# Ledger of designs, part 47: VH-VL binders against p38851r773to978

Target 1, 206 residues: p38851r773to978
Amino acid sequence: EAWCYFQDNFKVGSKTLFHVLFGDKSQVFPSSLFLCKKGSNLNNNSYWERIRRAKEDASCQFELCRKLQFQLNRTSNFIKDLLWLKDDNDNFKLVLQQRVTKIKQGYYFEVEEGPIIVKFPLCHPLLLRVRFIIAECITSQGESLKKCDLAILYDFNYVESIDKLNTKVEKLWLFERIHLNWALRYCKLEHSEINRKTREYLKKFN
Key: E = the ipSAE of ESMFold2; O = the ipSAE of OpenDDE; V2 = 0.75 times the mean of E and O plus 0.25 times the DockQ between their complexes.

## First folded at step 19 (VH-VL; framework fv_felzartamab)

Design s2 (at its last look DockQ between E and O 0.11; V2 from the best seeds 0.00; counts 0 for: pae E 14.0 > 2, placed apart)
Fold by ESMFold2, look of step 19:
Structure s2 (fold): chain C 206 residues (1-206), chain A 119 residues (1-119), chain B 107 residues (1-107)
Amino acid sequence: as target 1 above (206 residues)
Amino acid sequence: QVQLVESGGGLVQPGGSLRLSCAASGFTFSRYYMNWVRQAPGKGLEWVSVISYSGGYTYYADSVKGRFTISRDNSKNTLYLQMNSLRAEDTAVYYCARSDWLYWGMDVWGQGTLVTVSS
Amino acid sequence: DIELTQPPSVSVAPGQTARISCSGDNIGSYYVYWYQQKPGQAPVLVIYDDSDRPSGIPERFSGSNSGNTATLTISGTQAEDEADYYCQVWDSSSDHVFGGGTKLTVL
């Protein structure tokens, strides 16, 4: 039930960014640890190599993305609010806050990738789902500012088995929490690589 | 050579079931959304259903929700439409069509297969 | 949910310009797609994203979309352009929406 959130700004339109990330010739994800497609090379980290072999029944996969058409509201652009921790006297709380605003077609994209199964020894399978949101900055008249945001949400949940992906493990053993924390740390590395490759390929257009 | 070929149409009684297939060739099937669109005799086009790359997301027209199921097998480059509880108003030529993910238009269509629902 | 309205028919003399309208509430906020269907054939995409032509579609086909009306324009209309034409958008609440179709007759 743990998550990572990243947001990056780009000085290109959303359609261009979408093409760089998800076009037929995209080179952003093939070497990615979590987001590799079948046949991608693994990281040389020996820990991940062992986990890949242990999850031969659960390979990397990508799930649905969609292209949306919306009515524009003259006062609105799409924005995605951050998830954050909120302390109270008893416990840490995750607050998920997401805003969906009507927006003109071609200025907003959502891509969902997953489930990706990460299996640590003696742990339940860890399910990863990744959501990409690309939103172009638009004037109230619907004109593109040729600037967009990319939001990436990694969502991790332990599940009972690979055959029952909708059956979440609600109470985690300490060892499962430790491995989850490691997975969250690796999200930062993966995000850095995604961001670097994306900006490298965008130089193609400048 | 980009091609879509529908099959499985025919005559069925009301309340019956039928399964349509659409064989794809000449393109990377798993990188396209796939659609079913139907056309009743002498009438206009009516969109029926769409399925995403992996099959993880499906969408249906209100007129067929709960009765029709779209599916795909990317290893066989084949799209399917399972039609249950068929009604006379489902009588139509059924086309499969691919959507360009980036342009969300249906740029390649099959020749269609006729489904007739009558007693 | 958006509903698309097209005139049922349009007639044009050969060589003249045909304009086929597609009306919908705030259709200018959607990307519009146009399909040509000749008798006995499957539809063919002739305009995508309001105004772009797929490869193989003659330059005489063009499109525009603003406000409440999208328009398919065929300049220098030829006899082979005689067909039914459908506009289409994607609407997140009702998925793909087609107009009722317009029969273009070249007299």
Scores: ipSAE 0.000, ipTM 0.460, lowest interface PAE 14.0, mean pLDDT 72
Fold by OpenDDE, look of step 19:
Structure s2 (fold): chain C 206 residues (1-206), chain A 119 residues (1-119), chain B 107 residues (1-107)
Amino acid sequence: as target 1 above (206 residues)
Amino acid sequence: QVQLVESGGGLVQPGGSLRLSCAASGFTFSRYYMNWVRQAPGKGLEWVSVISYSGGYTYYADSVKGRFTISRDNSKNTLYLQMNSLRAEDTAVYYCARSDWLYWGMDVWGQGTLVTVSS
Amino acid sequence: DIELTQPPSVSVAPGQTARISCSGDNIGSYYVYWYQQKPGQAPVLVIYDDSDRPSGIPERFSGSNSGNTATLTISGTQAEDEADYYCQVWDSSSDHVFGGGTKLTVL
């Protein structure tokens, strides 16, 4: 198991940042994804839908879920078949789930992305998951809390090697470790792209 | 012009049924959650039901659960409320209102349609 | 489930500041929305997310929310501000919840 996290600050409210990242008109996803073929954004109308609460988290009654669909880039051959759909032209596309798992009306959002399963020859597959956290800085003015228009984005990336039973593989051989490192690099690249596009949008917004 | 127009209200006997419609115009209907909110004569606002963008999620107030059904036809920009087993306490002006799922406020309202349940 | 309590009525003289409270357990943890309803009209959203104003709403309208009380404040109250005002929150268990409403009278 490997994980990495990234943190960025944005001088906007948490809701604004959420809309920029995850709104229906957002151009951040899926185009920022490393696996996404350039120009293959199929999510012009990717709306969030409510789904039932997960049993594991009693703090949230509902989750919000959307499915991102996009064509794969040259790395498509490493994606497990279970994540593939055929488009109208019989091209393979990836379906990526994003879920809002927590919403605190105190200016807090958690979004989970994935899993994505990457399969390499002669290696155990890698399971990639991402957790986004958006938290707004709040200041106290007397008994009142005030928004600071400063949102923090946390990007937590989890990469696990899994066996055929979806059990974590703890001991990796050389090539598996190499692939793991590639996956971590992948996460960094995605984060950078997300950040870039977000800032670009905010520049226009302000 | 952004507009919601309710219709279908009227007088109905207890136990009867009525179907309300809400016609949306001036905005992309499918991009908004839609709500029904009612107001009994001389009383406050009471949320009735909500439906998600595609209709994949619906939720109801306990007072109408099992009796009312919310639905939408995005191709017709129309919201519906099927009301069955109507009761006297269901008498109210029924408003349709749009909301964003992130911004839970309802920023556009119709003029309302009156439903009167009386014997 | 959260319940929202509003005073049934509030009176204010023209030009004075009106404050309408909305009380609920831990309401400060919710985004509060305020609606204005004039007689025979549909409600109008005047405050969203505790303190933000929709386009077209006068600056004299403001909102705050902390602890167990949200407050709609109307500074320099005008005659046209006479209306019923409702607070509202979204709760994961009950969805949209309205307060009982407050009749604001401008004397």
Scores: ipSAE 0.015, ipTM 0.581, lowest interface PAE 8.0, mean pLDDT 85
ESMFold2 (binder alone), look of step 19: mean pLDDT 92; pTM 0.938

Design s3 (at its last look DockQ between E and O 0.03; V2 from the best seeds 0.00; counts 0 for: pae E 8.8 > 2, placed apart)
Fold by ESMFold2, look of step 19:
Structure s3 (fold): chain C 206 residues (1-206), chain A 119 residues (1-119), chain B 107 residues (1-107)
Amino acid sequence: as target 1 above (206 residues)
Amino acid sequence: QVQLVESGGGLVQPGGSLRLSCAASGFTFSRYYMNWVRQAPGKGLEWVSVISYSGGYTYYADSVKGRFTISRDNSKNTLYLQMNSLRAEDTAVYYCARSDWYLWGMDVWGQGTLVTVSS
Amino acid sequence: DIELTQPPSVSVAPGQTARISCSGDNIGSYYVYWYQQKPGQAPVLVIYDDSDRPSGIPERFSGSNSGNTATLTISGTQAEDEADYYCQVWDSSSDHVFGGGTKLTVL
């Protein structure tokens, strides 16, 4: 399996950065996604909704979920004619889920994104998940420095079949190793776009 | 101008039912969480219930769970509170207030409607 | 879940600085909201996110939040500031949690 990790520093508080990236007025997503055709009239977001808390849940946290809907950019993808994605029922429209899975009182946020399933010829399905972590810089006394870090983890796993997403492939096929370049390009280009749009929006607050 | 107006308060006997309404204007109602907060005479504020944008998430204070039901009609810009099995301790001024999932305070409040539960 | 404790009353002379505390276990890890309520009126949000003022709130209102104590500070207190003041946080276990309230008296 493959993964990519990025860390960026911002001179704003974590709640501000969270709103820039994931807020209802944010335009960072879906247009920053590598697979998204920018400017398409099919691109839209659902609003965030809380998920009903199970009474036996020991985490004492709620989850927020939204869906990103976007048109697949088939002209800029590697191997665009051979790419297959599980959530493409009309062949051009994808739906991607984002989940806020941790909130620690406005100083810390985790957002999970995915999964997206990508299939190349002669390969097992490739499962993509992304995790965003926003953490405010605080003093040892708990005081905010009005600075935060953004970490982005891209996780790629080949799975045995599209029907068994939890069953990882242990031994990779030859063509699966060849497609490591796609994984690196995916995470590099998407991170660059997320970072660019985020900093553009931060200028609008100043 | 952003405004919330409660109605439906009044005198009701213990064990009775009452339905409160909150009419919203001057903002996009469907893009805010809505809350009910109550205040017994001479006492402090007590949060009662919250409802998300679409109504997919609702949550209640323990003191009202199973007796009160929050709902909304986004086509009418109206928030509701159905209050069943009312008790004397439910006597209070009931406020509606807007919030958001990312703004965890309540920035706009109505003027309140009085509910009195007594014989 | 977190409980918020406020003094029942605070008295200040006109023009002096009033400080209203809100105590809670590790409240510094929460964003704190402050509400002003005058007799017979609805609450009005005066501080959000620990220290920020909504539009229309005088600059004499300020807030801080660190450790186990959040503080609402009113500098140059005016007679019209006489009111009840409530602190509030959002908690993942309890949703919205209010303090018991503080009566500010300007005398």
Scores: ipSAE 0.007, ipTM 0.563, lowest interface PAE 8.8, mean pLDDT 81
Fold by OpenDDE, look of step 19:
Structure s3 (fold): chain C 206 residues (1-206), chain A 119 residues (1-119), chain B 107 residues (1-107)
Amino acid sequence: as target 1 above (206 residues)
Amino acid sequence: QVQLVESGGGLVQPGGSLRLSCAASGFTFSRYYMNWVRQAPGKGLEWVSVISYSGGYTYYADSVKGRFTISRDNSKNTLYLQMNSLRAEDTAVYYCARSDWYLWGMDVWGQGTLVTVSS
Amino acid sequence: DIELTQPPSVSVAPGQTARISCSGDNIGSYYVYWYQQKPGQAPVLVIYDDSDRPSGIPERFSGSNSGNTATLTISGTQAEDEADYYCQVWDSSSDHVFGGGTKLTVL
């Protein structure tokens, strides 16, 4: 498994940042996604729904989940068919899931995104997953009781080559390695776009 | 015109104290994080301290922690740096620099004020 | 804590492309900022967020950042571009971190 992470910081509280990024009326997603065609947001409002947590919690706890639908950019031919839906105009759209997996007193948020499966000719498909973490900045001086108005966004990207059985491929040949590197680069671009749009929205608030 | 003007620099003995000021004009001072960055003669840039909009958040480089105090008076559009227990290695030109609220770079700098710590 | 390493000097002929590197462990995970400092002057922000230019900065200035190296590129270098250049990142533990600076000489 290949992975990369990025970090951003914003001069706002964690709650504010979370709402800007993942709020119901947020326009950061899906437009910031690399695979999203510009201007192709199908649903402007992405509401979170409660879903049952997977096997990790026997205690019937729920996660928040939303589905993002958008048209694909020119790279649509590389998306696995299982992720495609047809709209009313017989156009292909991607359905991407985001899940809030952790909330700590409004100062810490974890959001999982994906998976997205990208298919390349003559190569094993790539499975892409993203983990977002929003946290209040903690100073090295210890726990600050002061309002910092400082949030950190972590973007963890996981890219895995999978075979027909959805099993991890350990040894990649040359073209697969090249595509993997491209995927990682695209993760950076996507992160940058998220950052840019986030700032744009925050600018409207300030 | 957006401008930052530092003052208060001078010669001080080791162990002494000095208070720097940075006067801001041409922009809404209270909407920006403010930084102090210093540069020793012939050396590179070293970040010293940052303060948030209202001063609720402050942070210091390890080299000055416990000795320097950053503060601001938004009613006067002024940034301060109280420097105590000064050391020879604190000798530098001290710049005040503005960080735009959505950037963590510093887009506006003063011309700096020289602090010399020498016996 | 991340440390940023720059070459102490880079030389380029007028009209040629200058490249200044800034190396750090996983620097690609950070947004990199670049500053230009001419003798006797305050630093000027020339690149922010790896590759974006502030208003007023010539288009010949560009930036990139991936892996362990960020790069400031000056295409068609001019005499007025002779200066010290500093890379900078923000880290949660150390806040703002500067590179050691690179003196660009235009021959």
Scores: ipSAE 0.054, ipTM 0.681, lowest interface PAE 3.7, mean pLDDT 86
ESMFold2 (binder alone), look of step 19: mean pLDDT 92; pTM 0.940

Design s4 (at its last look DockQ between E and O 0.26; V2 from the best seeds 0.00; counts 0 for: pae O 9.7 > 2)
Fold by ESMFold2, look of step 19:
Structure s4 (fold): chain C 206 residues (1-206), chain A 119 residues (1-119), chain B 107 residues (1-107)
Amino acid sequence: as target 1 above (206 residues)
Amino acid sequence: QVQLVESGGGLVQPGGSLRLSCAASGFTFSRYYMNWVRQAPGKGLEWVSVISYSGGYTYYADSVKGRFTISRDNSKNTLYLQMNSLRAEDTAVYYCARSDWLQWGMDVWGQGTLVTVSS
Amino acid sequence: DIELTQPPSVSVAPGQTARISCSGDNIGSYYVYWYQQKPGQAPVLVIYDDSDRPSGIPERFSGSNSGNTATLTISGTQAEDEADYYCQVWDSSSDHVFGGGTKLTVL
């Protein structure tokens, strides 16, 4: 088991940062994903769709879901030599879900991404999940400082089998410990790319 | 040219029914949520109903729920509103308008079609 | 469940700045949209996402949104800006919610 936590601050409000990362004009995803082959013509996103929910949930402003489609980056010697990924044919295409939630009483957004199921040789399946939290900086009196933080939580869990995703492996095999270091490196590299793309887009909007 | 054109409005007695149509052109209709918005004479705008890309999600204002049915035919690029059990307070100009999630405003509107419910 | 309140009318001299308010509980956490409607015509979107202008909308139109108030601002108001103006938000419980409208008179 492992998790990574990254936090970056931005001199914009949370609604602006959300649009830059996840809006209809955003190009941050899927190209910022570590596993994505940059520039592939197979890379695209579905449109955001509303999630059906209970009528009496008065606290929710919106919940939406989309799918990211991308070609797996198989040209990296690191990935090619050390990793087998689930694919949909000889193209090694991946589909990844993002789900956004915004409540009415707040200046923050929550986005859940995944899971991706990864199978390393001689290892149990590895489950990868990502959570994004955009939170506006406010004073103790509730005043907006027109600044916000992006927090990214990467969560990695080996599971007993693909059919039992809730049953976590307690004791890791030796090879699983070695490949877990790969997963932790994944967090750092992907976070760096997301941050870079986000700041590039913010500069374009000035 | 992006365009929405409503039709099917007219005079109807209370308790009657009408079916409105909205023909879309100049854009990929199946990629947009579609809305009906009405405006009573001399009054403000009132949202009526929305339908998702495929028609799998629909939602209605409380004032019309159970009486109106929104639908779409993506093969014909057409939005519909079936209006049953019409009342005098349903008298309005009915607009169709497109929207999507990240521009949740309605950026393209039709010219409107008048529905009059009176004895 | 958010309710949007607009003043019924606003008057401004040509060339002056018009400000049309839209009040609602914590409206600053919502994305706000503004529509212009001239007599006998369909509404036209003039501001989206609080402050952005669609293509073709003059630069004199601007918007802001914070706290409990969103504001549509028209600088250098012209006679052609005389119209009704509506604010609007969206959420999952109420869908599209409109304000009551504000009649802008350019005298």
Scores: ipSAE 0.388, ipTM 0.762, lowest interface PAE 3.4, mean pLDDT 84
Fold by OpenDDE, look of step 19:
Structure s4 (fold): chain C 206 residues (1-206), chain A 119 residues (1-119), chain B 107 residues (1-107)
Amino acid sequence: as target 1 above (206 residues)
Amino acid sequence: QVQLVESGGGLVQPGGSLRLSCAASGFTFSRYYMNWVRQAPGKGLEWVSVISYSGGYTYYADSVKGRFTISRDNSKNTLYLQMNSLRAEDTAVYYCARSDWLQWGMDVWGQGTLVTVSS
Amino acid sequence: DIELTQPPSVSVAPGQTARISCSGDNIGSYYVYWYQQKPGQAPVLVIYDDSDRPSGIPERFSGSNSGNTATLTISGTQAEDEADYYCQVWDSSSDHVFGGGTKLTVL
């Protein structure tokens, strides 16, 4: 398993940052995604829906889930066909799931994105997942906790080579390693774009 | 003007059915979760049911589960509550209220409609 | 399942500070919402996310939440503030949970 980690600070509360990133009016997704074709933001009607967690969870907790839909850029040939849908114009689009997996109503959010499966010739597919964590700095004033209007965004990117059974491939040959590094590089680019657009929006918001 | 207006309340016998409606205006209805909250005479507020933006998610209080059905028609900006197998303890003013997934407080309420279940 | 407990009544003189408590196990881990309800009227959201005020709500209303107790504070209480006040949280297993309500009397 290969992973990369990014961290950014924002001078806003966690809720605000969450709204900027993941709100219904957010312009960050899907346009910031590397695989997204420019101008192909198709998630205007994508709202968060509550979904029940799997039975394996000890608690009957719910997650929030939304599906991002966008047309693919020139890298479309590398995306697993199962992730494609045809739109009304017979164009292929990717459906990417984002899930709010944890909300600590003490100013903490976890959002999982993916998976995205990228295929390469003569190689095992790569499975890409992203975990976003938004945590707000909290200060104590007496017995009360107060917001500091400082949110930290953590971006954890996970890339795994998987076999036909979706099992992790431990030993990678040369081209697989090259593709893995490629994927990690694009994770960084994507993060940078997310950061840029987020800051741009916050500048207008403040 | 943002407004919610409930209707459909009235007197019904135990075991009977009633359908409440809530008409929304002044805002994009489909962008909000919608809730039913009831208040028995002289009692506190009790959450009844919630429905998500598109209706893909619904949830009910245990006290009404299996008997009440929440639904919405976004094309008509209307929220519904189908109440079956009504009981005396269901007697209450029923409010519709909007909320969001981000801000889960209910910031807009209707005036309420009275449902009386009595023999 | 979280349960919210409020005192049934609180009395305060005009101009004094009213404090209404909402107790629940680990309520500090939840965002608390407060509603004001005057006789014959629908509830009005006065505090959301523990301490934030909706537009139009006077600054004399404030909220705090820590540990096992959330508190609605009304500084410089006015006669018009006499009402029932309800605390509320959202829980993933039970959705919206209300407290029993507190009658605030302005003497």
Scores: ipSAE 0.011, ipTM 0.562, lowest interface PAE 9.7, mean pLDDT 85
ESMFold2 (binder alone), look of step 19: mean pLDDT 92; pTM 0.942

Design s5 (at its last look DockQ between E and O 0.50; V2 from the best seeds 0.00; counts 0 for: pae O 5.9 > 2)
Fold by ESMFold2, look of step 19:
Structure s5 (fold): chain C 206 residues (1-206), chain A 119 residues (1-119), chain B 107 residues (1-107)
Amino acid sequence: as target 1 above (206 residues)
Amino acid sequence: QVQLVESGGGLVQPGGSLRLSCAASGFTFSRYYMNWVRQAPGKGLEWVSVISYSGGYTYYADSVKGRFTISRDNSKNTLYLQMNSLRAEDTAVYYCARSDWLEWGMDVWGQGTLVTVSS
Amino acid sequence: DIELTQPPSVSVAPGQTARISCSGDNIGSYYVYWYQQKPGQAPVLVIYDDSDRPSGIPERFSGSNSGNTATLTISGTQAEDEADYYCQVWDSSSDHVFGGGTKLTVL
């Protein structure tokens, strides 16, 4: 198992940051994803929709869901991960789902993305899940400081097959360890792009 | 230019049914959540129901759950409220109101339509 | 669920400052919305996100929210401000929650 974690601080309230990252007018996604071909005319987003929750959660009665569609970056990936995706779509189009899974009274948001299945040659499938957490900075009295934190958690697991995603591989092959390290590097680049675009769009509010 | 216009209100006996309509114009109807909010004579505002962009998600106040059904037709830019098993306490002016995709505030309201439930 | 309490009425002389309170348990952790409703008319949003004004709302309208109390403030109150005012929050378990309303009288 592997994971990585990024945290950024912003001098705006949590609702404002949520709007910038995930709002209907935001263009932070999909072009900030490491698999996305930047600038492709195939990149688009659906609007957010409420959906009925399949799993009980005392924090929320529903999820908000949207789809990210994007062209896979076939020419800028030096790790050859495009080889296993070549026959999925003539334009190498991928669709990902984002879900707002928790909202606490306008001061806390959780967004889940994926799962994403990446298959490197001669490796078990790599299952990737991403969670975004936005939390407002408040005083002990509950008063907003109009500041918030963004946390991004990437969670990686090799699984035995694409048909059995809940069965984890316990021992990694050497080649799998090497590809996991490269995948972690690319998630760092994705985080950097998310942060850069977020701060760029925040300038619209100052 | 941005407008919501309700219709379909009237006098109904207890146990009866009515269907309210809300016609939208001046904006892209399919890109907004839609709400019904009611106001009993001389009383305050009470939220009734919400519907998502496509109509795939609906939610109701406990006081109307199981009796009222919210729906929309995006091809006709129209919101509906089917009210069944009406009670005297359902007597109110019914407003339609649009909200953002997260629906925390309602920035455009219709003029309201009066529903009276009386013998 | 949070319940919002407003005074039934507030009176103010023209030109004075009116303050309309909205009380709720830990309302400071919610974004608060304020609506103005004149007789025979639909509500109009006058404050969103605690303190922000929609386009077309005069600068004399302002809002604050902390602890257990949100406040709508109208400075330099004019006769045309005579109306009912409602506070509102949104909650994921109960959706839109309105206060009982406050009648502002300008004398």
Scores: ipSAE 0.257, ipTM 0.704, lowest interface PAE 4.0, mean pLDDT 83
Fold by OpenDDE, look of step 19:
Structure s5 (fold): chain C 206 residues (1-206), chain A 119 residues (1-119), chain B 107 residues (1-107)
Amino acid sequence: as target 1 above (206 residues)
Amino acid sequence: QVQLVESGGGLVQPGGSLRLSCAASGFTFSRYYMNWVRQAPGKGLEWVSVISYSGGYTYYADSVKGRFTISRDNSKNTLYLQMNSLRAEDTAVYYCARSDWLEWGMDVWGQGTLVTVSS
Amino acid sequence: DIELTQPPSVSVAPGQTARISCSGDNIGSYYVYWYQQKPGQAPVLVIYDDSDRPSGIPERFSGSNSGNTATLTISGTQAEDEADYYCQVWDSSSDHVFGGGTKLTVL
């Protein structure tokens, strides 16, 4: 397993940051995604829906889920077919799930994205997952804790090579390692784009 | 003008059924969660039910679970509450209110419709 | 399951500051919403996210939330502020939870 994480600070509350990133009016997704074709934002009617809580997470009674739909860029050939849908014009689009897996009112959000399965010739597929954490800074004033308009965004990217049984492949050969590094690089690019658009929006908002 | 207008309230006998409607106007109805909140005479507010944007998620207060059904028709900008097996304790003014889980709170309310359950 | 407790009534003289409390276990970890309800009218959201005011709500309304108590504060209370006030939180298990309400009387 390979992973990388990024951290950014924003001078806004966690809720505001969540809105900017994941709100219905947000322009961050899916356009910031590396696999997204420019101008192919099909997310206009993608709203968060509540779904049943996973048994493994007792801290959250439910999850929120939305499906991002967008046309694929030139890397479409590397995406597993199972993730593709045809639109009304017989164009292939990717459906990417985002899930809010944890909410602590007022100061904390966890959002999971993926998985995305990337295929390469003669290699095991790569499974990409992203976890976003939005945490608001809490300050102490006497015996009271107060929220401050400072949110931290954590972007955790996980990349795994998987076999046909979706089991992690531990030993990778040369080309698999190259593709793994490639994937990690694109995670960084994607994060940068997310960050850029988020800040751009916040600039307009403030 | 953003507005919610409830209708369908009235007098019903215990065990009876009633269907409330809430007509929305002045905003994009499908972009909001919709709630029913009731208030018994001289009592406080009690949340009853919520429905998500597309209706894919519904949730109910324990006091009405199994008896009430919330639904919506976004093409008609209308919220519904089907109330079955009504009880005297269900007597209340029923309000519809919009909310969003991102922008939390119920910022628009209807005028309410009175439901009276009495023999 | 969080329960919200409000005093049944609060009295204040005109021009004075009214404070309405809403108590709940660890309520400080929730966003608290406040609603004003005048007789024969629907509730009106006056505070959201602990301390934010919707458009059209006077600046004399403010909110705070920490520990086990959220507070709605009305500075320079006016006669028109006489109403019932309800606190509310959103909980993942019970969705919207209201307090019992507080009758604010302006003497």
Scores: ipSAE 0.031, ipTM 0.605, lowest interface PAE 5.9, mean pLDDT 86
ESMFold2 (binder alone), look of step 19: mean pLDDT 92; pTM 0.940

